# VH-VL binders against L-cysteine S-thiosulfotransferase subunit SoxA (soxA), part 8

Target 1, 259 residues: L-cysteine S-thiosulfotransferase subunit SoxA (soxA), of Chlorobaculum tepidum (q8kdm7)
Amino acid sequence: EVNYQALVDADVKAFQGFFRKEFPDVKLEDFGNGVYALDEDARKQWKEMEEFPPYELDVEAGKALFNKPFANGKSLASCFPNGGAVRGMYPYFDEKRKEVVTLEMAINECRVANGEKPYAWEKGDIARVSAYIASISRGQKVDVKVKSKAAYDAYMKGKKFFYAKRGQLNMSCSGCHMEYAGRHLRAEIISPALGHTTHFPVFRSKWGEIGTLHRRYAGCSNNIGAKPFAPQSEEYRDLEFFQTVMSNGLKYNGPASRK
Below, E stands for the ipSAE of ESMFold2; O stands for the ipSAE of OpenDDE; V2 stands for 0.75 times the mean of E and O plus 0.25 times the DockQ between their complexes.

## First folded at step 1 (VH-VL)

Design s6 (framework fv_sutimlimab; at its last look DockQ between E and O 0.01; V2 from the best seeds 0.00; counts 0 for: pae E 13.2 > 2, placed apart)
Fold by ESMFold2-Fast, scan of step 1:
Structure s6 (fold): chain C 259 residues (1-259), chain A 120 residues (1-120), chain B 109 residues (1-109)
Amino acid sequence: as target 1 above (259 residues)
Amino acid sequence: EVQLVESGGGLVKPGGSLRLSCAASGFTFSSYAMSWVRQAPGKGLEWVATISSGGRYTYYLDSVKGRFTISRDNSKNTLYLQMNSLRAEDTALYYCAKGPFYTGWHFDYWGQGTLVTVSS
Amino acid sequence: QIVLTQSPATLSLSPGERATMSCTASSSVSSRYLHWYQQKPGKAPKLWIYSTSNLASGVPSRFSGSGSGTDYTLTISSLQPEDFATYYCQQYHSSPPLTFGQGTKLEIK
């Protein structure tokens, strides 16, 4: 009889312990700030930018979409409790469908169940609604459970993806965001993997707009010379599930600005 | 235009084997759960098997467990049903059916079916 | 497993009349996961109504679906000749198997 949650909790302790040892002066909760947890000057500039964030109009547009009536008179607000403050519920493993369910999947499920077309995955309205939900959910605890064998299998697939070397440059997520965390690459500091998923969706200067976590996964795949998977593919949902579990005990703090 | 085209049906003796294929086009095959649903001549619909979008999870009608195997090749946009130890009661028209991305548990598009007849 | 029972098994009506058919589940199902299909002789089934009350693309507005818990209904307000077909309800509650009702055959009187 296997206690899968105990196995996962041991992994979380080891993963977070790696970053606590490597960066002993950084509070656990601050790893969600990525590079800004590691560099005081960058953090000061980022906090100033967050006073007038470039994603503010996306949050307002997302609020409007969240409350916009469907043809049947209902809205996205009908599908989500607490006025939409539900970021902390996602991602989760759905035992009924045997799938990792992301916030973006839940948004589009609500639309389809009410006779509406799903939003496109990568950017635009899906990112705006996600940004609104994230904004009203700031500070919710990351507490992703992995209790069943099926959930553990999904978790392990995400773990395998995270540690696997891929693409023409033979790189892994762990190689960049654990071994080389805090190191300088050209003009940028490499972010630690701990807290990677807690701040999405993000407005990236390089994108000129907000984008989802899976858009970032595709971009990272391209950067190492690997073919990206589709947004909301089983591979990327399992990767998000694993990475978010590794951040158990941190708080959600999205949307956010990044370079 | 979503199209599902089944093939591989035919006449087989009890205890025999048959492999059904479903060629899919007009949508991103790798993003959707796929199913086989059968209908015996003059009878109603009976769900047989479902496979998740990435192929990790498979589900079966109890009477076919251990005998049938559902699989998919996402690089070829093709769904399969390997049927072993066939019985007379497996005689039916077999439909390939597509779920919507999010639920996977109803069928928005169906193929025209391929007939499987199990008799001597 | 949840058994779906459709009533009546056969419904004989004339064009212009109202048709009402029922689908009863042996235990409560989510209305999000109750669906209806139309099947004509020699043809594949077509998704007709999904998640209890949403009309599939191309389905005429004379069709409607309603229900909750164990009791679900498909209604046709004024029958047209093309509506004569067999209708199947289908559920998915919490785990496989996914099940269909035995069908209601709507036939011309």
Scores: ipSAE 0.006, ipTM 0.576, lowest interface PAE 9.0, mean pLDDT 85
Fold by ESMFold2, look of step 2:
Structure s6 (fold): chain C 259 residues (1-259), chain A 120 residues (1-120), chain B 109 residues (1-109)
Amino acid sequence: as target 1 above (259 residues)
Amino acid sequence: EVQLVESGGGLVKPGGSLRLSCAASGFTFSSYAMSWVRQAPGKGLEWVATISSGGRYTYYLDSVKGRFTISRDNSKNTLYLQMNSLRAEDTALYYCAKGPFYTGWHFDYWGQGTLVTVSS
Amino acid sequence: QIVLTQSPATLSLSPGERATMSCTASSSVSSRYLHWYQQKPGKAPKLWIYSTSNLASGVPSRFSGSGSGTDYTLTISSLQPEDFATYYCQQYHSSPPLTFGQGTKLEIK
């Protein structure tokens, strides 16, 4: 029987090795900080921002939402173990469903299972609850397992998506976030793909609000002239799964502030 | 360059209502949480209410919950405080305030205040 | 709710003297979220020291702040005439409500 975890672990070693060679002065654990690990001016401004982070009220609103009783008397807290400190449990491949389950998906599934309307995707209350869960999960290790053929197939779909060129500009995630990592694209520095998923959700100054990883995926798709997939589509869930596996060994550090 | 200008204060009888306004300029209003802080004559500072940047989340001092409503209009760069069922102990100078970064929980800029007097 | 108690209520001192005032929290507060304001009569408060020890823009270096946990201090090394005012500490630990201390009035002897 195939040892899928060993195949994935080899990929992780190669992927992380690429970034260690390209950025030898960056500590491995610091890749979760994106461009703040690369640009001293941005890092200085980020440190000042982290004294009073822009997502502060979103975390507090997320805590209130997490504990707010549903009509049936239960709450989001009823669906999650460890008091909600569960960022490190997501994403995972669910063997019964044969699909990747993300944190945001699990939040809305809890609401629907309890007779509540799901939150809209990408921003707003879903991002606030996600931010709260991330904030109380800081320091949890990224340790995504790929143990079955079905999980490996989802991983490989995410991998193919990451490396495939698409859109009017004929660009791939890997072209930007591996080959051009650290370079300027207009006023922005392109962040390394390593550590991309560890710090979501993010408050972006460009957005003026907190938003999810899949909101960022849609934005990147638009930037290269590709039609975005739907939030929580199989394509974006498998991409998140692949990207998070590539960050195995790093620590979750969300929520974060970004440009 | 940051400016916060309060208005709408005045004399009102117990049980009455007032609406305070705060006109904001010199910063991206829609990116910041905003607060009201009050000061009774000769007394210290008391936080009253805070509203998130998008207006969805509000927080209140316990003694004003159910009577006061904080709101904002991001298209007009204006913060509001609707004050109902006013009591003598609500008499104070009401300040509009914001923090030095996006939504930080301290107040770098304050308005001049608008006086609310609740008496017969 | 975290109660902040400032001591003393009133300090009467002369220019040139050292002033020390305290802010004691009813339970532990992160030093990142403990702040001080200066207020002169008829004026709005001004942020003076943020995150325990960082001087706000334009605040003279004779001011300093320190502390952790429940105990915080504002110190003025050599009082100037313009330093006579009321000083408030303020906290936010993890959630509302935000609370202020009752103030320490620093007045000229």
Scores: ipSAE 0.006, ipTM 0.467, lowest interface PAE 13.2, mean pLDDT 88
Fold by OpenDDE, look of step 2:
Structure s6 (fold): chain C 259 residues (1-259), chain A 120 residues (1-120), chain B 109 residues (1-109)
Amino acid sequence: as target 1 above (259 residues)
Amino acid sequence: EVQLVESGGGLVKPGGSLRLSCAASGFTFSSYAMSWVRQAPGKGLEWVATISSGGRYTYYLDSVKGRFTISRDNSKNTLYLQMNSLRAEDTALYYCAKGPFYTGWHFDYWGQGTLVTVSS
Amino acid sequence: QIVLTQSPATLSLSPGERATMSCTASSSVSSRYLHWYQQKPGKAPKLWIYSTSNLASGVPSRFSGSGSGTDYTLTISSLQPEDFATYYCQQYHSSPPLTFGQGTKLEIK
């Protein structure tokens, strides 16, 4: 019998080991802070910004949305346990559905199940609700499980995606966020891949608003001249699943501000 | 209804061992971190150990590190605390607690406890 | 390690009176990670207030929590007979250990 969890654990060890070796002065738990773990000046500025974070209003709005009654009298709060502090429960592999379920999927599935229209993906209310959930989930340890063959297959699809070269530039996620991690690209420091999923949704200065992880994925695809997949596509969900697994042991620290 | 039922407590001599169990029901056990919190007779509460929902991560009070092991069997909805090299100061009512929750690292449900007495 | 100090150790009041008890942290704690529990003699603790000001399920509205930084307070606007118990505050900061205050015993005068 194949121990899929053991296989995944070995991958996590190797993955995290890579970054610990590359950045020996960075604490494992600090990788969730992205480039701010690598650049002291940037970190100082970031900390200052975090006193009045740009996503604060979105979190508040998200809270309101989370508790806003549906037409049937229920709310998003009705769908989630622990007062909505469920960031650490996602993503997970649904053994019945045989697919990865993300937080954003769960949010919209709750809405649809209660007769409401789903939020648009990537930005807006979906990001606000996600931000609220993230905010009240801060400090939770990433602990994504991969136990079944089906879950492992999804994991491997995500892994394959992460390392596959694509687009006009023939680049992979790993090509930038591993090989060029900590290096400057177009005057920007490339963030290490480790911890990528811990801090979403993010308020990006480039966006001028808060957005989801899958929005960021799409952006990355565009950056390398590859056609983006749809938000919450199997491809991006599997990618999220893989990347989150790689960050096992880190703490969720979303939402966050990024450039 | 959430239920946590501790067992395994008893009288043991210093240096001895005990294994506590906590049977959980009324919620999806595998989705939640679980903890042990103890209370010496007539004293306050003291956190002992925490284990993540998947069992991958464990945390311990410094004074019990190397002696106590928290574990879980999600297929049996059971939490365990293996206690070795017990000391008199380990004497307490040991509570099984649901949590800490991700939101605030608090415990929303507690068992009734099982008494561990370490005495010569 | 963050130490929580509760005061007073014992609070003697009569039904109908207002009760106020404090929890002081040795260092700043996020309000999200400060909680209160109620414990009656011979019973297990019960979550009472979580994240400074949120009442747990079943907790009467006469209870309230407030505070920030190092100073937190639990207040009961009008004491009922069933409110007499020991109250513990609890915190988590950035890493273990989780710590509790020593408790405030609210007893009937």
Scores: ipSAE 0.008, ipTM 0.507, lowest interface PAE 10.5, mean pLDDT 93
ESMFold2 (binder alone), look of step 2: mean pLDDT 92; pTM 0.937

Design s7 (framework fv_sutimlimab)
Fold by ESMFold2-Fast, scan of step 1:
Formats: structure tokens, C-alpha cells, sequence
Structure s7 (fold): chain C 259 residues (1-259), chain A 124 residues (1-124), chain B 109 residues (1-109)
């Protein structure tokens, strides 16, 4: 009998241990703040932005969409318990379907199950609903389980993606967000991989709008000269699953502002 | 009725260019990824290209990379395939197809709606 | 890239008989991303079975699909005249390319 959760827990300890050793003055929970955990001047600018958060209207629009009746009289609220405070439940491995389910996937599945059209993945209403759910879920602990062989296989696929070198520049997620975390690349400080998924969706000044984690995955792929995978593709869902497991013990703290 | 109608096919010499169009109706076009799938006379199906719902992300069959460009205009509910440097091996009936992902079929990528196809013949 | 191999290439049967055709992947594919299409001469393909075992809208219950990993099967319990067509399997086991099998032609004996 193989205890898959024990294997995963050992990986989490090793992954978080890397960042504890590399950045001994940063509290584990603060890694969810990305570059703002590593750089004092950037943190001051970020705190000023968070006093008047640019995503506030997106959160309110998301709340309206969450409660808007479908043609059948139900709403997104009927699919999500606890008034929609469910960020901590996602992503998870669905044992019956043998696939990773993300929050965005669950939102569109609810719409389709009730006769509505799915939202587009890249931006707009899917990001607004996700922002609302994240906002009312702030502080929920990341606690993603990997108990079955099937879940472990999905976890390992995400792990392989994270460590694989891709694209014209022959770069990996681990190369950028572990080896080069905290370093300056051009005018930017590279964010640590630990806590990477906990603060989404994000309003990026560069985007001028709110966007999802998978939009960021596609953008990062393009930046290294790699063909991006579709948002909510099996590869990106498995990647999100792996990265979120690595953040077990941290708290969800989305939506957030980024430059 | 949900419908896809292709146009723009024809006879072209090797090295020539054609632009295919696919007019979509009866559904929210901007919510779906779209693909081109071709079929050479008497042969099987071959995927050519896919474009994401918003048009920002494109994927191509290796043999058409650099020669073909998939694009879309969501304001006009139209999908395009610009084909340059055409070769005899590109001769096929070209189908426009809708990616059903997250509409009625969880787990990607199934093609639930197909057009009638438009014939492209590359002949010297 | 994942290569899908269908067998047999041609299946000759009579109405009322049971038809079984296979699709074998060169490497493991998620059952959620394995689909089947029916195509009749001169017509566009139709989505027939999605995610290994789910019948598309309007597909008769005599059709069924099964499989996992590298081995997938489409079965017709009792052939009707309208079932004679070419059937293609399709996968999306990794982000592009999307690939199809070469097809199994089901024809009247």
C-alpha cells in the first residue's frame, strides 16, 4: 500500500524548506505577497495601491453576477455553499471524473448545468466572479489533499510541468521562480513560486484589468517563447493543482493588485 | 439554429495564398474556442489550428506553422484561416469546428458543431 | 505527439450484428479527452461519443464507449442501416497537437 499523502507532504516540506533557507527573514505566510514579501520599497508602493484597490468594482460586479438569476430561477449561489466562500475548496482532484477541478471550471460548470452559456476564460465576468469568491474567502487555509493514486498522478504531471524546461529560451517555472526568485530581471523582481496561486485573480497595472491565474500562465509561456496551453487545459489545471499543494499551510489572500 | 458556414476555398497554384472564412450563428461565438480541421480527398481527419475564445492564443499543426494564421473577429462572429505558401499536401476539404469545452462537455476538446467544409485544391 | 491507431481499418457487417472497433493511443490519454465522431460520405463529421463513454445528443442507446489509458472501444449492439459510416477517435491528451485516428469504415457486407 502506498501512502500518497505522505509522499506529497514530504515534497511540500522540501519545497517550503527551500524558500525558508533562501529567504530566512520572510515569514512563510508572507510569500503569498510575492515580490512584496522580498522588497521593502515595492511593498510600500503595493500597500498604497491596496488602500484604494483597483479591483473593488470587479468584486462588486462579481457579487452581482453570483446572485443574478439564471433563466431557470437558480443562480451561481445555488452551486456554491457558504454564500460562495469556497476558494479554499479549489482546486481539487475529482475522483469520479479523474481530473483536477479549478474554481473557474466549477463556475462555468454551474452555468452549463443550469442551461446558461459558459463565461470566456481569459478575462471579464469569469475573473469578476472569481474575485468576489476570493474576496469573501480571504484567510481560508490552503489544504489540498492528494490521497489516491489518480490524484497523485495528476499532482506528478503538474510537478513535471513546473520543472520542465520549455520554449525558445529553454526556461522552466522552477528556474524562474525558485533559482531566480528575488533577483532583478530587467526592471522587475522575480516572484517566488511559493504562494504564487493564493492571491489570484489579480489586477495588473500592465493589463489594466483583472485576470485569472491561467491568463498569467499563458503570458509567462509567451514571455519565454513557449506556446501557451489553453486556459483550463489539463496541463494548466494540473500545474495549478501542484503549485497550490506546494502552498499548503498558507492562506488564500485574493484578489490582489500587482504591477 | 446553431450553424457554421465556411467560404473562401478554391483552386490555387503551389506557393499561392487563400483566406478561408467561417460565419457562426445561433450561439455566443465569443465564448468558444474554434478550430480548423481538414480532410484530404478519400482520407481521414487532420486538425490544423485552434484559436482561444478571445483570440489571444493560437495553436497549429507543425506542418502549417509559419504558413497558416488562424484569427477571429468576435464582433462579426467570424473565424478566419489565412493560408500562405500553399503546397500540394494542403489539398483538402477544410472544416470549421466549435470546441465544446465547458458548454455541454466537460473535459476538452471535443468538436460538437461542424460546418459543411470548403474545398481547397492546390494544383500545378 | 500522441498517435491514435484504429482497428480494424474496415469492418464489414450486416444489419442486426454487433460492431466493435478499437482506438489505441501511443501513450496514455485521459478518458475525459477521448472522443468519437461519425462521418457519412459527403457529410461533415458529427460528435458521437465524448469523454470516452458519454453519448452526444441524439445518439441512439445502442452505441456505447469504454476504455482507459491507451485502449478505447466503440460498440454498436445491433447495427441499423443508418449506422454504416466511418468512425474516428480523437484525443487531446496533451496541449496541442489534437490528433485523430485514421478511421474505421463500417460498411455493409
Amino acid sequence: as target 1 above (259 residues)
Amino acid sequence: EVQLVESGGGLVKPGGSLRLSCAASGFTFSSYAMSWVRQAPGKGLEWVATISSGGSYTYYLDSVKGRFTISRDNSKNTLYLQMNSLRAEDTALYYCARDSTYYDFLGGSAFDIWGQGTLVTVSS
Amino acid sequence: QIVLTQSPATLSLSPGERATMSCTASSSVSSSYLHWYQQKPGKAPKLWIYSTSNLASGVPSRFSGSGSGTDYTLTISSLQPEDFATYYCQQYGSSPPITFGQGTKLEIK
Scores: ipSAE 0.000, ipTM 0.444, lowest interface PAE 12.0, mean pLDDT 83

Design s8 (framework fv_sutimlimab)
Fold by ESMFold2-Fast, scan of step 1:
Structure s8 (fold): chain C 259 residues (1-259), chain A 123 residues (1-123), chain B 109 residues (1-109)
Amino acid sequence: as target 1 above (259 residues)
Amino acid sequence: EVQLVESGGGLVKPGGSLRLSCAASGFTFSNYAMSWVRQAPGKGLEWVATISSSGSTTYYLDSVKGRFTISRDNSKNTLYLQMNSLRAEDTALYYCAREKGWFGDLSYYMDVWGQGTLVTVSS
Amino acid sequence: QIVLTQSPATLSLSPGERATMSCTASSSVSSSYLHWYQQKPGKAPKLWIYGTSNLASGVPSRFSGSGSGTDYTLTISSLQPEDFATYYCQQYYSSPPYTFGQGTKLEIK
């Protein structure tokens, strides 16, 4: 048999090794803090925001939504075990459906299965519910498995997306978040790719509200002059799957504040 | 000058063993994954085994699994192939090849090859 | 495992002629994962074309590669005496193991 997990583990070691070499003074766990792991002034500002986190009301609203009864008497709590402390279970490759399932996808599937309307994808109530689940899941280890050929194919599609140059600026996720990590771009410090998915959803000052990872993917696509894919498209789910696998061994630490 | 030089081939009876070596020079050996590729007389190329740059991961052709072991010594810039329980169908010229990643290390090709060392398995 | 089938097995042509040879995969591969090697009698193979269409260092511009999905082609626009060799396609899309085609032998007519 082909050992797909061994292939993936070799990729993880190489990916994390790149960041260890480039930033030898940063602990592996700290890469989940993004630019705040790399820049002392940014870290100072971030710690100030976290004393009164701008997402606090969103977490409370998310908790209320998580427990709010559907018309049929069930709730989101009926779909998620451990009181909703399930961030560490997502994303995963569903062997029967042959697709990557994200937390946001699972939230909306629960709603639709119980006769409720799905939430809009990028912001608002879906981000609030995701923020609540993330908040009670802090410290869960990232441990995404890639054992089957089908899971490996999804992983490889995400990997190909991450390294592909796209848009009018001919830029890739790897070009920005590996080669240019720690550099200044348009008054921003570019975050390292390692740990990129572990802190979502995020309250971004630029958005003035919390938003999901796929909202960020669409924004990054627009910034390089590329047409964004729809949130929860196969392309973005596979990209999330790949990036989260690259963070195996780190801890989930969302929701978070970002510029 | 980048160079790979194989040695250790020879005539061996079925069931016997041989250890092939590949001496690398002119590049940082520890940065590259390495492969063994064989070619039976008058036939095409057949990949045999690959080892990662650190030596932590190895892959084998199904027909050699359990019989062949690929290894490396990065301090000596040397790649090895231990071949046990040899069969007549293992008769081939064995090449050492360097793998180079491209396209963000999503794809690999073999950009440097040695001259090969002949392994003949017969009574 | 992906099987690569090359055709023709032998191609007999004269210098100055155009050569075209094919590599067909048993299942789809991405173009970035399909490579070609040139091997002359008694010599080791040399990387010739990588990622379907990129010429390796030192490869003359008369060579070109094209293809997608399951069908790939190597073309030589005007054969020179030094081009007579065996050409192998190779895939890395399904790794491990690597697979090679059986080769197309380009011989002088």
Scores: ipSAE 0.000, ipTM 0.402, lowest interface PAE 16.8, mean pLDDT 82

Design s9 (framework fv_sutimlimab)
Fold by ESMFold2-Fast, scan of step 1:
Structure s9 (fold): chain C 259 residues (1-259), chain A 120 residues (1-120), chain B 109 residues (1-109)
Amino acid sequence: as target 1 above (259 residues)
Amino acid sequence: EVQLVESGGGLVKPGGSLRLSCAASGFTFSSYWMSWVRQAPGKGLEWVATISSGGSYTYYLDSVKGRFTISRDNSKNTLYLQMNSLRAEDTALYYCARDIYGEPYLFDYWGQGTLVTVSS
Amino acid sequence: QIVLTQSPATLSLSPGERATMSCTASSSVSSSYLHWYQQKPGKAPKLWIYSTSNLASGVPSRFSGSGSGTDYTLTISSLQPEDFATYYCQQYDSYPPITFGQGTKLEIK
């Protein structure tokens, strides 16, 4: 009788404790603001951007897509409870399929189940629908459970990915986003890992458009000289699962603007 | 080193069935989408089917829908294509390809192909 | 469905000459998702140029790709004997289906 949730809760306490020790003046909930929790000048620029958020049109387009009838007369709205305010339900471990289900996977599964073609991953309509769902879910608490051995195995795979050194630069997610959090790398400030998944999808100035978390994972892999895994691959879904669990107790606050 | 090795091709009569296999090695198979692409003798490339990394999503060329089924066994690092109700127009060399389903969205590694001939 | 049409179907040239071949899409394709594959007789296709203009690993610098929207081009500045092959353009912007052009066969004159 192993209590997997208790093991995970201990990991969460240790992970969040690392950031509280490194940044004692930052409130736990503020880590969801990424670098803007750590740097006052960056925070000022970000607040100015959020007064006229570049993702607003994406949210409206996502709302239209969410309610657009499929050929069979149903819509994405028929697949999601609470009027689509379901960001807090994802990601989760599906005990029947033995895999992590992300919001983007659920969106495309709804489409395919109703005879529609799936959206392309990473950007475009999938990101717009995700942005709409995130916008109406803003403020929901992160409370991802890890109850079974199978869920714990997925969690541990994500944990291993997060701490593994990869690519030609021999870097890990933990090396960048824990040890180097708040440091300047060239012109950019490195974001903390805590709260990393809570603000997606994001409009990045560098992208010129809204994009998903897995698009960011691919970009980060490329930046360290590692070949990226496919979006919605088992590795990236397990990584999202692990990182989101580490943010248990924070609030979802997506979509967001980033540089 | 990434390797994809197709097998299961052969001569079959119209209306018959074949199951193609693609044995993958040198990479984490369960992390990649996979596709089948065919090439009729003396003709160009034609995409046939795609399967997601976990197997939950499958996509097909319209002319093979209902006849072909793409599947995978991640525990065996093997991709399959079950082909039923075969027609002369299905005669082709069938390639297994690793599908980078994410930027840049392309086929980065291909197998050597297995020949399927549908004739009486 | 996006239809890719390659021209010419066959390009007969001598070593040292410049080769230019086109791929025309029936509707706009993002340059990020337009790729080229090289195929030699009896061999599997090889990724050759990706996202319109990026050379795949091991591809000689005499190759270049350009284009946007519906019009894409692959150019070889000075043909070498090993360059004679069939080249296929491919789009992965609109799917399913993923589509390929019919190929341009580059052959020795």
Scores: ipSAE 0.000, ipTM 0.427, lowest interface PAE 17.7, mean pLDDT 83

Design t1 (framework fv_teclistamab)
Fold by ESMFold2-Fast, scan of step 1:
Structure t1 (fold): chain C 259 residues (1-259), chain A 119 residues (1-119), chain B 108 residues (1-108)
Amino acid sequence: as target 1 above (259 residues)
Amino acid sequence: QLQLQESGPGLVKPSETLSLTCTVSGGSISSSDYYWGWIRQPPGKGLEWIGSIYYSGSTYYNPSLKSRVTISVDTSKNQFSLKLSSVTAADTAVYYCARDEWSYGLDYWGQGTLVTVSS
Amino acid sequence: SYVLTQPPSVSVAPGQTARITCGGNNIGSKSVHWYQQPPGQAPVVVVYDDSDRPSGIPERFSGSNSGNTATLTISRVEAGDEAVYYCQVWDSSSDHYVFGGGTKLTVL
């Protein structure tokens, strides 16, 4: 019998060890702050933005949507325990369906199961509900389990995606967010891969609105000249699963502001 | 510098609830960097982690104690508290509070307070 | 239930090297922290994340962790090192900190 969790734990230790060696003065937890963990000037500007966070109205709207009654009298609150403080439960591998389930997927499945129309995936109401759930879940541990062969297969598909070179620029997620973490690309500083998924959804100044992790995946794919996959596709769910596993031991700290 | 101080009754009767408070000074409990934890040590025995809390109220509890333990935080007083219900003689121990670095262990501890469960 | 196993005691003469082991299934895939508890005092972290030292802890304290065994090594042992030493990990399977049973270091 293969102990898949032990193999994954070894990968996590090696992945996090890479960042500890490259940035020995940065606390593990602070990698969830992305570029703001690596650059003092950027961190100062970011802290000023967080005094009056641009996502605050999105969190309030998300709370209203979370509690809004469906036609059948139930609500999103009926589907999620602990008053909606469930960010730490996602993503997970569903052993019965043999697929990764994300928070956004669970939100829309709750709606459809109760006779409601699903939200659009990348922005708007799904991002607002996700932001509310993330906000009340701040501090929950990232501890994604990979115990079965089927879960390990999904993990490995996400790992393959992360390390594979793609697009006309022949770039991988690992090349950008590990080898070049902290380096400058034009006016931007490249964020570390560690902690990448823990702060979503994000209000990006470039977007002018709050958006989901899979919207960011599509944007990064376009930027390197690669065709993006659909939001909540198996490819992006497996990628989110792998990246979140790599952040095991950090805390969920979304929603967040980003440039 | 950072100091943690346990306080509460040193004697609790069997079946009652053990209640302790940890007062943090020289640092803010509302820091996103830290959890805050409780550890106990029965006389002559080893250390046992009870649980940890984040300033938002998120908790992790030792599975063996989960049904009996509640940890809460009061950010306005810079304090966090432990309640352990239905105590028995086996709960007699020195109780410590500590700052929980999460990724790097428990880095600052209170001096500990002895709680005896006796009739 | 994840279990960490430590020898109950280790004895060394001053100036010698003490090695305290912490056994656990696949412990090399976990981050190990080491605590020193002098008699009648609260514990102090002496090594964290397998091999790193907190500010103020002498370089003679070091750690390693691979396979099924983590080791705390104390070189040039001094009388003041006499204490009980505990290893600790976070067990992701049960979401809790697990302590070893403790090793009493006697310096004579």
Scores: ipSAE 0.007, ipTM 0.455, lowest interface PAE 14.5, mean pLDDT 84

